# VHH binders against a4x776, part 4

Target 1, 306 residues: a4x776
Amino acid sequence: MSTSMSVARSLPGGPVAEQILAEVAQEVTQLRAAGVTPALATVLVGDDDASVGYIRIKQRQAVQLGFASPHVRLPASASQADLQAVVTQLSADTSVHGVLVQHPVPPHLDFDRAMQALDPEKDVDGMHPVNLGRLALGLPGPTPCTPAGIEALLAYHEVPVAGREVVVLGRGATLGRPLAMVLAQKRPTANAAVTVVHTGVPDWPRYTRRAEIVVAAAGVPGLVRPEHLRPGAVVVNGGVRYAGRRLLPDVDESCATVAGAMTPRVGGVGPTTVAMLFRNAVRAARRTRSSRTPVRLPDSGAPAGR

## First folded at step 1 (VHH)

Design c06 (framework vhh_etentamig_d1)
Fold by ESMFold2-Fast, scan of step 1:
Structure c06 (fold): chain B 306 residues (1-306), chain A 123 residues (1-123)
Amino acid sequence: as target 1 above (306 residues)
Amino acid sequence: EVQLLESGGGLVQPGGSLRLSCAASGFTFSDYAMSWVRQAPGKGPEWVSGISGSGGSTYYADSVKGRFTISRDNSKNTLYLQMNSLRAEDTAVYYCAKDSYEWLGDYYYMDVRGQGTLVTVSS
């Protein structure tokens, strides 16, 4: 059984997720000692086996971490009004701190409209327009889980990001676009020079060949190949698809021959995304106990003319 | 290259016990959560159990909770599944899987390595 020698350092997400979830467990313990039981409500529409299984894993993890885990199951025939009513009810329920609606919902339902009815403080996915607006403005709030997970993964493995040239391949709403906003924030784990490339940029390899960090976020299997990379670059695979039981990542595994470090084919970014979901949830519960400090626009404290 | 080699399956009578093993190579074993997934003839894959990279956290499907115990030995890069009180419905090929919680996927569509190990529960 032959294996090719890999020169790239591996950047697994499992240890990152484990560290984040350990911190979440400690925060949950502190909240429970203060009389607050964090609660993450989960909503499933229909009975797709994959979605049911994923919800079970999340519920089991929530209980293990010390969360209350109320679950609402709606039939596949549920109307938009039924889904909206559940989201509205959970938004108003003071015992519920975070809400997760499992994607996908049946095709006759508008997922985005349902999520916009959710209290943005309970948005554990970080995808509510209010929270994306907060991200764009540099304000505190729930952060999109995969972008936050990538930031944490790079920090955990001591990959320098501040001042580095980063190329993000893809402009999808859940990863590429918000990741560019995350990595441009003024903090030690970000503060990068970020370039976003996509299908509208035919010469995107011109950019990736100069990048110190490349994040693939296009959902196109094998899109990134060794000839697209600068020798020694850090490569993060954020995009995957499935062919039956096999994960098909955006980054071809042969990139390990050129990259200085890269996320593994499986067990890379994914675990960190789930961990960030619980981090957003425990922080939502923490805000219940402590009044949220008023957040000011970046220019609010500056003297006129600066 | 990630390689997972399952063993320990066989024929067992209802109420019996088996211990499955999975030898892992090609990655830093302690850095990854691991799972057991099974597939009965003519059925889709079913997630059975999961364990964190450190071994500090374990998870079980309701169908096996209280009967199966997942464990790992990171010094030997080996994952185990202790199966007690076996039932005919536990008959399946059991696969060792490196855990994946990708947004596009779930445990049904995780990477499955090797041919698995067959467990047959019958008289």
Scores: ipSAE 0.000, ipTM 0.260, lowest interface PAE 11.7, mean pLDDT 83

Design c07 (framework vhh_etentamig_d1)
Fold by ESMFold2-Fast, scan of step 1:
Structure c07 (fold): chain B 306 residues (1-306), chain A 122 residues (1-122)
Amino acid sequence: as target 1 above (306 residues)
Amino acid sequence: EVQLLESGGGLVQPGGSLRLSCAASGFTFDDYAMSWVRQAPGKGPEWVSGISGYGGSTYYADSVKGRFTISRDNSKNTLYLQMNSLRAEDTAVYYCAKEDYGSYWEPYFDYRGQGTLVTVSS
């Protein structure tokens, strides 16, 4: 891990994010020409310096893309009822298409409960239970941002996924579990043979050693080492943790000597997650142009083909 | 386009001091937390220090705590690292880094400058 030389091809997410955001900007332009100004509302509770900064960055990005960016601030002393009233009000506001509640909220507030009060169609994170249910059923809806970002990253770099053996290391609700559902969908950028391994599988290296693609999603720094990989495998760093302000990825940097391709330690998956947030937001605005949108559930017990 | 230009490196004796600067452009500087990351010859990057965009909260790696001080001047779009009591092990190329987003809005580091070389002990 001390060597400056690497044999793995780099899979940066910056160019992927730029491509997605360019598509978002074009779709925003088309919606504005049709009389719809896409709007991403942001909610901040309290005055936390970092949270204020994160919201301002997202607001500037939204404006640069052509979104309206209404903002609601609540004092740190706000009650759970105050927060839920704001989320409910934004859910009912027809001029608002997407809603982002900045995490974390003060510790006396239940963030997850507040988010469940949000209209699932306005869930730009793609993590509302209704949208996860849609993913499980193969229905359209806001997609979990990091899983969708990884799919886009692999497609951009022309990594074959369909029919390939993919191992997802981690079963967390925000990445590992929904990623398995994403990559098993019947489409050219997915359609993989997906294996999910986790702490309940002590011999998980048997699975990663045969995998053509390994996605680390465990949030355990340095968990994946060269001896855990098939030579020439594609390796995606999906999980990170911080020690202070330091980025600690799940995949050890020495894996670059065995992997055929690997996401970089910085500038990998992260940019694609942010781009997918704005993609969810513009698609939510696009859906409001439909005169009616009745949802037809597929026959879940009867396959329509292979 | 994000541009980060580091300066202030050079040769210094053990126990000496240097002040690094990073001139930032292409983004709204005070909206981002900033960090210093270093990379010694033949080694991977090591995070050194971080500072918030607004409140002046600062964080340090154990290896530099008490010796280095991070600061910023938002009116000049400039990040600083005051390095005191320098050691041979501090020899590295120092990069300034803009924090960016990872999964679920957790930040990660994005550094794009050429860096500035600090050599402690010839």
Scores: ipSAE 0.000, ipTM 0.212, lowest interface PAE 12.0, mean pLDDT 82

Design c08 (framework vhh_etentamig_d1)
Fold by ESMFold2-Fast, scan of step 1:
Structure c08 (fold): chain B 306 residues (1-306), chain A 123 residues (1-123)
Amino acid sequence: as target 1 above (306 residues)
Amino acid sequence: EVQLLESGGGLVQPGGSLRLSCAASGFTFSSYAMSWVRQAPGKGPEWVSGISWSGGSTYYADSVKGRFTISRDNSKNTLYLQMNSLRAEDTAVYYCAKDTYYEFGESYYFDYRGQGTLVTVSS
């Protein structure tokens, strides 16, 4: 819900997502004309209603963009071997370019072990250890979707990032930690001075009160309040939780009275995350056409010390 | 609270035309992609058409491509489906649906569908 007395500029993700998906659609059209149908395979274990719904949304978006969308459903009783066999089969299938296994899987299954069997080039979430290593080293590869989406959102809305003080509140594997790596990369849309705060830093408000950009990534509803922010700061809500079907963001809506700009409760970062998933998928398909292009490594000169 | 209200359905002859409308409220209409979904008697739901948030991109199921046109008016929070060259197999309840791009959305597309409008193509 937004406040009617908000003074912050809104940073919606819908326009950002549409721009990215338009580029994806154009690339899909070019690949199809060249005889390659990009394919995003989806895997669902069990029948949790929310997970089924989210998979259907992604499948419909894939079809709308021109992707082939093979789907594999395993029963909730499936064994670890069953899940690993599906991941291995999709990893080896040359007609499949990206693979998405809907999280969570039933508790008797080891999701991380199954995903490590996936070809890193087909990792559309950008969370495979090989791809996180590539990110840490500044090498090309699939990028974690929400961090990449936040970078794109800030760039789209012309929020300066390079040289700015950014505080990331949260160190979770899917957002806070990889976001710090993304925003520290040497490029115009990043190159920030990044501070990561978390439960091990009880006085985290001392850091957010100085920050030009605050990204909330803790998954604690209402954690960030107006008194935690510098007047005029840019505030991005990356962390959310649900009460039933209602979305509860980490950033309290009253922060709009202090922030200079902030993402809306609904239609903020979420749309960009899904768009980045499809960008990773089409780039994976494009690599099958461009596999002969050599990988360019960053300059390997020794770090300067003083 | 997301509210979607479809209208424009009715009885038409094969080869005829019909335009469906969907009035949307309870969310920022101009920030979301929208879809039309239909369900024929005794069959499961079928996605028919989709349109981007701005209206700049449109998508169609193979079964309706070239015959149906999706459009939107963001100033009126209204979604449209122009149906031409209607066939008996187009007989269905047509639903307006709000898309979500969230990894973990507040709801998914069938939860955001309206009450529907019945289209009957008489032979």
Scores: ipSAE 0.005, ipTM 0.303, lowest interface PAE 10.7, mean pLDDT 83

Design c09 (framework vhh_etentamig_d1)
Fold by ESMFold2-Fast, scan of step 1:
Structure c09 (fold): chain B 306 residues (1-306), chain A 123 residues (1-123)
Amino acid sequence: as target 1 above (306 residues)
Amino acid sequence: EVQLLESGGGLVQPGGSLRLSCAASGFTFSSYAMSWVRQAPGKGPEWVSGISGSGESTYYADSVKGRFTISRDNSKNTLYLQMNSLRAEDTAVYYCAKEPYYDLWSGEYFDYRGQGTLVTVSS
């Protein structure tokens, strides 16, 4: 076939991100009309060019959406106590609704320890232990950005998930493990039969070959090959590694010859992760205007028997 | 695989206008956000403008907001930057880039930039 013909339906994240950001912009407008300017604070430690570039792009997106965007920059020589103090100060600042500390920090600093000091309500990454606990218990809270982005991407492209066999390849703390929790939640866009496979499961291809949806979350370039897939399966690349400027996805591009639908090599899940970060931030601001939502059973699915 | 070819740069007087173009190939153009990035002599790269895959959302650096307009024609796989009210400080090589997609945990940044097109604003 010609290079202009797609053998699998493409599942780009750009349109998904655009829809989410449009909803965020509407919520920001509503909050500003009520006298609340949503604020996303960003923290950068050091002067790594890639991290500086990333933060500046996100700050500009925040401002364009109507957020206040305070920025704190610490020198590469900053101590753990310096980073801890900034996170604690931003946690206590009532004008700040969300906080993003750019990862990675210099190797002498403990990123996870610093982030655990953050108010869980201001955790725009959705990775604070309190928020992961809320996810595990089916309680409302900030959502892990990439898992939530994958759920939104599948829903946007009308991929059936509820009742389907989904295999998540990888058990990493930031993607595979929380994604399994997300997709098992009782709601129309999730409610899947989720199997998690990893290096401790040597015959993992037995599971992916029967799966209706495969999400690669291992961070191993080219791990998923056409022979590992069921014909017509939906394939999502959640894991990537970079070699210089080149993106190396977990899913080999040749999988498009077997898959029924597949995220593109570039512009798949990534844009939705960024959009979910802003969604978490605007919802954090919304919570400061409203009475705290009471803890209740998260029944977002259809009643039994429907 | 991915190819980006910028054009439209040149010498222009302060207050003048230029329209930059970027011809894209090797990927499904409408599925990707696109950006313009510039690098002035002796300075690091600066993000200038971004546009969503559909073209519904556009974003601008404060230094160019109100003067520059980003647009795209998905039927022609072409990205544009309309530059008005040009200033000496706009002098730079302008690069077309696929919007950087970030791994939030690693902070990794990547893009696919072409050869660039030189814009010189000088009397």
Scores: ipSAE 0.000, ipTM 0.164, lowest interface PAE 13.8, mean pLDDT 82

Design c10 (framework vhh_etentamig_d1)
Fold by ESMFold2-Fast, scan of step 1:
Structure c10 (fold): chain B 306 residues (1-306), chain A 125 residues (1-125)
Amino acid sequence: as target 1 above (306 residues)
Amino acid sequence: EVQLLESGGGLVQPGGSLRLSCAASGFTFSSYAMSWVRQAPGKGPEWVSGISGSGGSTYYADSVKGRFTISRDNSKNTLYLQMNSLRAEDTAVYYCAKDYTEVYYGSETYYFDYRGQGTLVTVSS
């Protein structure tokens, strides 16, 4: 006989990504009408299959959205100086608005040092120290793509965040840390009471058992289990690992028996990250339009115009 | 497990038309975006067209825009590529590809989770 088990509400990222990309497409159309073709450059070091796959996704999305998409490829043997020279060249190129240095780079290269050489205004990943500083201070700038995607995913599915207890499990530089900063911002889609737990907090389940929202950001398959959750909690799987060809999420699928809402194993946060990259890119192009507009300072005593 | 089987290729004259099909099995077809990728003789793979899981959004490479139409039938787990106004430069092996996008700390995304064996399209007189 069949049994009626409660099923957690699904929080797919596909529809969220489509909504964001529709907004990006409108902004690209406006920029092109103003004589600016948004351009997103990609830098690839080596021939990693996953990285090549990402470039193909970007090429498809760029074509659909109306972006120019210049490519720069360096051999796996490239030096740190070679990588930094490319980043410096793209920073100086006025036809390029955003730059993505595909992670990972070969292990002999210092990715963070290369990123620091990039113009922060062209940082579409939102990971430049200047942009992370802007995020920490509540200032405008490119936002880390996965944290921004999670905020958008929660908002799209009408999950209340403001005033809620949120636990972020993980302190990684690309997700856990910046997500805590994003969700603590003073705006309706954030404004949460955020607790960050990690390997240095062995009693982390004490925190997740009280949380209204749990975001797993550890990259440890099956780390979050039903016994770690408050009944009815919203669970976001931000961390994944691959075992051969299988995607292994941080959140065990059995959590659906306790959670009130949960991201799916595939098609959750991932699509929103890609969409946010294009949002950062079009906004970078929009900023060049604004800053390139000739400004005539008013003569003394001129009142502010509309 | 995951299987993609392309068909519909063949020899066609310039200006002619062909319809390619891809039969998918081993996964929830409607939950994944799908793409067509081609590899011309002596060239690397080129992405041709993509379609969202619902079929609501379609994308095309500049080289085929206005000539090719991608579509899907989720009830039959089948992807299609309607190719019109074919040119000699369209000669290639065409592959059906299951799109895959997931974030991981040390790696960002896969574009193609699985690719089939392909179907040859030759455009010549």
Scores: ipSAE 0.000, ipTM 0.208, lowest interface PAE 11.1, mean pLDDT 82

Design c11 (framework vhh_etentamig_d1)
Fold by ESMFold2-Fast, scan of step 1:
Structure c11 (fold): chain B 306 residues (1-306), chain A 125 residues (1-125)
Amino acid sequence: as target 1 above (306 residues)
Amino acid sequence: EVQLLESGGGLVQPGGSLRLSCAASGFTFSDYAMSWVRQAPGKGPEWVSGISGSGGSTYYADSVKGRFTISRDNSKNTLYLQMNSLRAEDTAVYYCAKDEVYYDSSGWYEYFDYRGQGTLVTVSS
């Protein structure tokens, strides 16, 4: 094979994340000036080294952005009832605006069941069923972080989406399915013709070969190859596997020879996911500060003081 | 603003040694794991080595294990890579990277934030 230079334009997520986090910092500053200190509570169960490291990084980032960062630590021996009590308590605490329970929890605990007990308004992951329902209906609420990050990444790099053919390869709950809902919404950064393909569609390459934008979200390393793409297509790698210390993306690097633009293997979508977590958190705090006209119910003709 | 400045690259014969340095600023250095990432001509980026924020844990790609040593000096905000027994295959631009982690509700992932110019290492006779 002849060695050729890559022709695809790179779509890095680092600058996108930096822009989003700068906006978050500004919104935090505005809320604090209005007398609201945004608070992102973090919950850690056990002492898994990676989870401890992640929480430490997020606590420092939250403080740097101007958030209060209360932390709850539960021992690895904690019961399901202990975890649910903490989630319920943080849901009721008016000084807390967002809650992050660090995944994974010890294997004897049901993480999903615990998260279902969380107030949907404090869901910074955007994965609570109420918030997914809001997304499906086009209502405001926390959005799943990776789909929102991809929309922001495409907009930042001035990739046209409205009216374009987009194929999402994968139907996973955290990316493929919610991304289809995001990109079909009526707004300039979305409004696309979206097709979702997956392993149940054996001839999925028929769809990706005609697509103007392909988002890989299957979690299968090297699944998307040059022969699966339309020349000049925009390719977003949203699906990765983490193996040891290396990220294994769904999109083969050789796709850069066919694609017109492509997210890099390192520094692509990932940074935008983290930035969107903090955007969801500051938005949760902002919702406690309303300048809107109070909702009025029909008056029965008598003052309430009677 | 994160700033990373790599240095120490150069031309070296096979079997030789080089020590790379990275001066970091714009973040609390000791709070972040750091990595070295390299990009060879005509190839994508390859993760080479990583070190925890405290320096207590180190990790290496199989291609460099036993030959390279990563270290850090948190008092100087500096990351190092000692490269021994260099091979032609080690020829690349080496980038210092701040390890960012991202979490979606399906899992934990690591991202490498490298914004420096890199330092070129050429191994040839």
Scores: ipSAE 0.006, ipTM 0.220, lowest interface PAE 10.3, mean pLDDT 83

Design c12 (framework vhh_etentamig_d1)
Fold by ESMFold2-Fast, scan of step 1:
Formats: structure tokens, C-alpha cells, sequence
Structure c12 (fold): chain B 306 residues (1-306), chain A 125 residues (1-125)
């Protein structure tokens, strides 16, 4: 990676998202010409400000891309049975191709159990246990959006990943844990040596100081500082918190003085997450027109790694 | 706007040869993998062959390997399937399909859709 003045190269997600969404728009156009209007249904429980914001962004982009965008709102007091009934109804609805249950749900509800009621073929978040199992086994399926977005962001900006030391700081279900699985897969945009560090690893800086790529996924503002990084490292901020209306990333902006490349405070990973959701949604709609099961190609004849 | 138009099918005797063509328009052809998919009378669709966007990698179903050759001409936005040593079992409607190739730990996979109108190949005496 080059750093012309010892200032990190910016890795914005906006251009990455635009590229992905342009591909999605082309596929939506093809499906509509074939008589299929892709439909992404959204389910929101309660009034969490961040969740309401994310749903509005997704609905706006759905309309712009030519998706049908049915939405279901449940009160914060909704029961587990109410949520599962909605998910089951949307799973059975042939006009709906993708379903997004916005995380998080209120604490009295079991999000994982709600996801189990969803047809895994309609899981646009990639969070259904069946699809996480597919990810863990290296099988085809929708990939969790933020991990897929980070992989695409690194590839777009020509950051080498294969064979590199990557440290993921955080083990959360939506980012850190599945990201480690994504980046360890056998393909040119992954194939990394991945180390996961978390609150149970008190000397986590020992790992990040040696890493060629650091992905912060802890949700702790300013957790990663310049002294935690290898000079010239690539730094991806995946974790954020809000203080009022200001976005507070896990990676302190001063890390730009040590890093070789870094995602910006605003317009980094977030846009790619939304773009990946629509990629999963259009692929789900595409499967209704073609075989839902991908065909495994004959082995290349090269020895497989163990 | 995106279109795939298959041609080159017809009646051919067993042991004969045919060359199928697929004219693509409305998308950046060289950026997409392409496949040939066939549907024989009384059978479901069968993936036959695939080719990467650059043409550098080609793949074949066991039923056609050694007999069929897939190729593309990105300057003409055209996909081809050269079919040699044709058998009665090759009788089918052949479809050109825009494809996505994905690499997973379990292997390489092809997703195919956006089939054209198809071209009928009948292998009979």
C-alpha cells in the first residue's frame, strides 16, 4: 500500500456501494423485463432511532432501484408469536423475494428465533442460522452484509488480502465473527490469516501491532489508537456508536497518521452494507426465475488445501 | 434492454456437429461469465458449459466433456458452443445464460439465469 506523505489513503465505501448498486440495478432491469419485480420486505419492531434510520435508507434505495418495498411495523410491546407470524407470512408470500428483520429487536424478543421462522432463501441480511452454517462450511448462500461489504471495499481499493495477517477486533454475531469466516475463505479477495481478538484477550494490542489489516468491530468509540497499529497497516472501521447525531467510530481518526490506508469516519463501511443487502435481495428474486441451487463445477485438478 | 439471442440450432444426424451462437446486448459482456443450459424433452434444465468473462477458464458437465467446446468473442459480444460427436441424448432446447461464478471452500459454483429464447437442437437420423 502507498502513503505519499505518511497520511493514510482513504477507503471510502460510497464508490464501492455505487458499483454494487449499478450491478443490482442492471439485474433488476432484466428481471422486470422478464415480468418479475424484485421485492424486499422490511420488518421493524419498536422505535429504536438507529433502526428507523436504517429502514428509511433501505426503503429509499429500494424505490430508486425499482424494488417493491413492503414494510411491516410492530409495536415495541409485540410478542415473539406476533413477530414470528409476520416473518412466516412474508416467507409464504410469493411476491416477496427478500425479508429483512431489522436488528436489534426489543430485549424481550428472541431475534435468532424470529430468523428461524424465515425462509433462508429470503434472508437478505445473511443472518439466518442455515446461511451462517453455509458460510461456516464454505457453501453458497447469502453472506452477512457488513462482512461482504468489507470484503468488497478492500477488493475495490486493491488492498491485498490473500496471505495477509488480518486482525478482527470484536466477535459480535453481525460483524466480527462472520467476518473472520468470510476473510478465511478460499478466494482471491479473502484467503487471509485471520486472528479474532475481543474483551477476553487483554493483550489484544500485541496482535493489532503486527497486523497488515485491522478491522475494528467492537462498537467502542476510539478503542483503536495509533499506538495499537503497525505503521502502514490498512484500517477498517466496522464498529460505531452515536453521541446524539454524531457517528463515533471504533478507530480514532488520529490513526490516519500511522495507517497506510483507512476507511473515513463517515461514508466508509456503512454504504457497502446497504448495497450488499440489495445484492442479496436481487439474487433471491433471480432464483425464482432460474435454478435456486448453484451448480458445483468440476475440480480444477489442483491439490486441495486441508 | 438486456437481450440474449440464441441461434444455430437445427436437425443433425448422430455423430454430426453444430455451432450455437448467442448474441448479447445491453450489458458489458466481457464483465460477466456466461453459460449454456439445455432442457431436453421430459427433463428438467441441465447446465452444460460455462466460461469466465475473460474466456480464460472453461467448464463442462461430465455428459459433454471432450465433445463440446465453449468460447466467446468479447469484441462481438457473442458466446459460442461448438458441439461435436452429437448423440440423440443431446436433443434439447439450448439457452444462453448470463452467469455468476463464486468461489467457496467447497469449490467453484455457477449461478445462471437471464436465459434467452433458446435454440432447438434435434439429433436424429
Amino acid sequence: as target 1 above (306 residues)
Amino acid sequence: EVQLLESGGGLVQPGGSLRLSCAASGFTFSSYAMSWVRQAPGKGPEWVSGISGSGGSTYYADSVKGRFTISRDNSKNTLYLQMNSLRAEDTAVYYCAKSEYEIYDSGEYVYFDYRGQGTLVTVSS
Scores: ipSAE 0.198, ipTM 0.641, lowest interface PAE 3.9, mean pLDDT 86

Design d01 (framework vhh_7pa5_2)
Fold by ESMFold2-Fast, scan of step 1:
Structure d01 (fold): chain B 306 residues (1-306), chain A 123 residues (1-123)
Amino acid sequence: as target 1 above (306 residues)
Amino acid sequence: QVQLVESGGGMVQPGGSLRLSCAASGFTFSSYAMSWVRRAPGKGPEWVSTISSGGSSTSYADSVKGRFTISRDNAKNTLYLQMNSLKPEDTALYYCAKDEYWGLSYYEPFDYWGQGTQVTVSS
């Protein structure tokens, strides 16, 4: 019990990621036995040394999990049409199941427009409009990685979510907004009463002070402080930035003195996001092995039940 | 506050051996996979090796397989890299890193806390 000033229970993502990646490795083994080698294609635009290093690390993890890891490199001078042609070609390539484009691309390129040209079944980030539409309707598909990672992290650590008051601080397209949709889904690991607050809600602390779970998703270092929290609340830092090698989280670490449980500054949500990326990739490959059962519109929690 | 302090580097002749150590603090060390990453002058980070949180699984870059051994002591919050049969191309700053594998389109893959430990293989 954390009704006193005890230091918050830590909610590390490493064990969660290991569990998910073990399941991914098992599914890869099954697919290979069935004659399908899962393939995660990587695309790099330009020759930035850090991006080259980062993509090689991703390729090694893919290979260690048993994926084929085809790589496409475009020069920094590549046009928008060049990038979209690569995305279109990888969409049509039946040997490729997932596609990852290393962000950022050079500033003259529109990353989001290029990603919208991708086959939504190969969208390993889960951010394609078709997949977000599936999420909104309660339909299966590639899941937004960080929202899915947070749901898995809370479930792993046995944090009750169903029927609980959850406040998501931030409405960004990659985390806050899709997280609200994920946590409102009608299933035991979700089914929450979700409130989204943002810059348009100046008295946002009124909401976080009564919340049982607070997820910071604003991308503003140190935004959430102890005075913004209900004693004993569960606090998830979903929003981060980097300054060189140092991770700058949305949630101030001093919140551990008020929170009942909290993701650590390093090794919280991030590992689960990466694990979900590979889970989306292996499930995309699995769908090619058998016909996807057509999903009709379910109840999906809509007020009209349609 | 998460801190990773690398040590054990130095100058060695080709074919020699070194053992690197990384003292970890500020997080539950036994709950996280750990990696060694190196950076040669003028190059980006190169992943070297990873060990699972409990030590039951290890993986290595092709360039170091059979020569390097990663290990950990969770009771001492310490990560190790035993480097045998060292080659001039192993010359680099070596960093220990929490293995978060941030390798997504909008993430940086590692969070290094130390200055690293310099390994120089003189030829």
Scores: ipSAE 0.000, ipTM 0.219, lowest interface PAE 11.7, mean pLDDT 82

Design d02 (framework vhh_7pa5_2)
Fold by ESMFold2-Fast, scan of step 1:
Structure d02 (fold): chain B 306 residues (1-306), chain A 123 residues (1-123)
Amino acid sequence: as target 1 above (306 residues)
Amino acid sequence: QVQLVESGGGMVQPGGSLRLSCAASGFTFSDYAMSWVRRAPGKGPEWVSTISYSGGSTSYADSVKGRFTISRDNAKNTLYLQMNSLKPEDTALYYCAKGYEDFWSGYSEFDYWGQGTQVTVSS
């Protein structure tokens, strides 16, 4: 062979996801033994083939883990009030512990507004403003799934994070911004010096060339190239787009020639995101076991407020 | 170079059985979840089944649950789909796919698709 190239260590998420899901299955078994069946409700608006497929996969995974999986289907013509009524009803349903509304909803609907009507304790994707506030303050609560998944992936593969220089490319509400908050938390698997770069920082390569860990979170295919990396850096691909049958990652595959370790194009961060969703759901059900029972009045009157 | 090669399709009568195989190369097979996806003429792709990287967890579409079994042999880099109690509605081109659905993107993490193998349940 006349050509020899360095090969970055692979950081697959499949093993990480299996470890997390095994822990989730164990927690579900413990809750069921205690008389609580964890329940993850799913909501689909419309009949888009892809969205129907996505919901079915999540429902089947939930059932296999031992969750109850109630489903609500709304027609594509549903109003904002219809969607908010469903979210409000599921928030009030004591048999439901987590709620997943499949994104996207039809363009005439305001997804964010509907999700803000959800009980923050049932927010399995960790994106409710109350839960983001808890994250910012270092308080317990449902965590943003992809940021938590990345933290778990780095820990599983024994990548040092504490005290390291981490650059996050992207400031999207789902990944870049909450990831910066996650990796700055005071714990052994985080505690990093985090720099966030985005379109408002045109000289962003200056930062990534110095970084020990680079997390791509921009959703721009091929944005990160070998010349943007420090030799031996750890590269995490969190941002993807889909074109036909092919997943297009933010990190160009040629970065494997410079990186010391890199997540694969498929089977990287994605599996950990799904696992974290179920972890949020089982923890929501666990919290109901730790909650105080409502106190009844001496004359058998129920409490008015909760 | 990722390559997925499906085999085992054919014609069978209702109630019959077939076993599909997918030979994988060009990637570390044991690091990835694998899926079966089918497409009937004039219809969009329908997810059938997924198996985790180790084989420790499996998922099935409601239409095939109890009839189909997904399995893998990581030593042989091969994915299988055992199809029992076949029905006319199972007639489709069956694809081996590397990956599974991605929660955040709303798209599948099916990075690579094979050529497919035709299953026809004759009546």
Scores: ipSAE 0.005, ipTM 0.328, lowest interface PAE 11.1, mean pLDDT 84

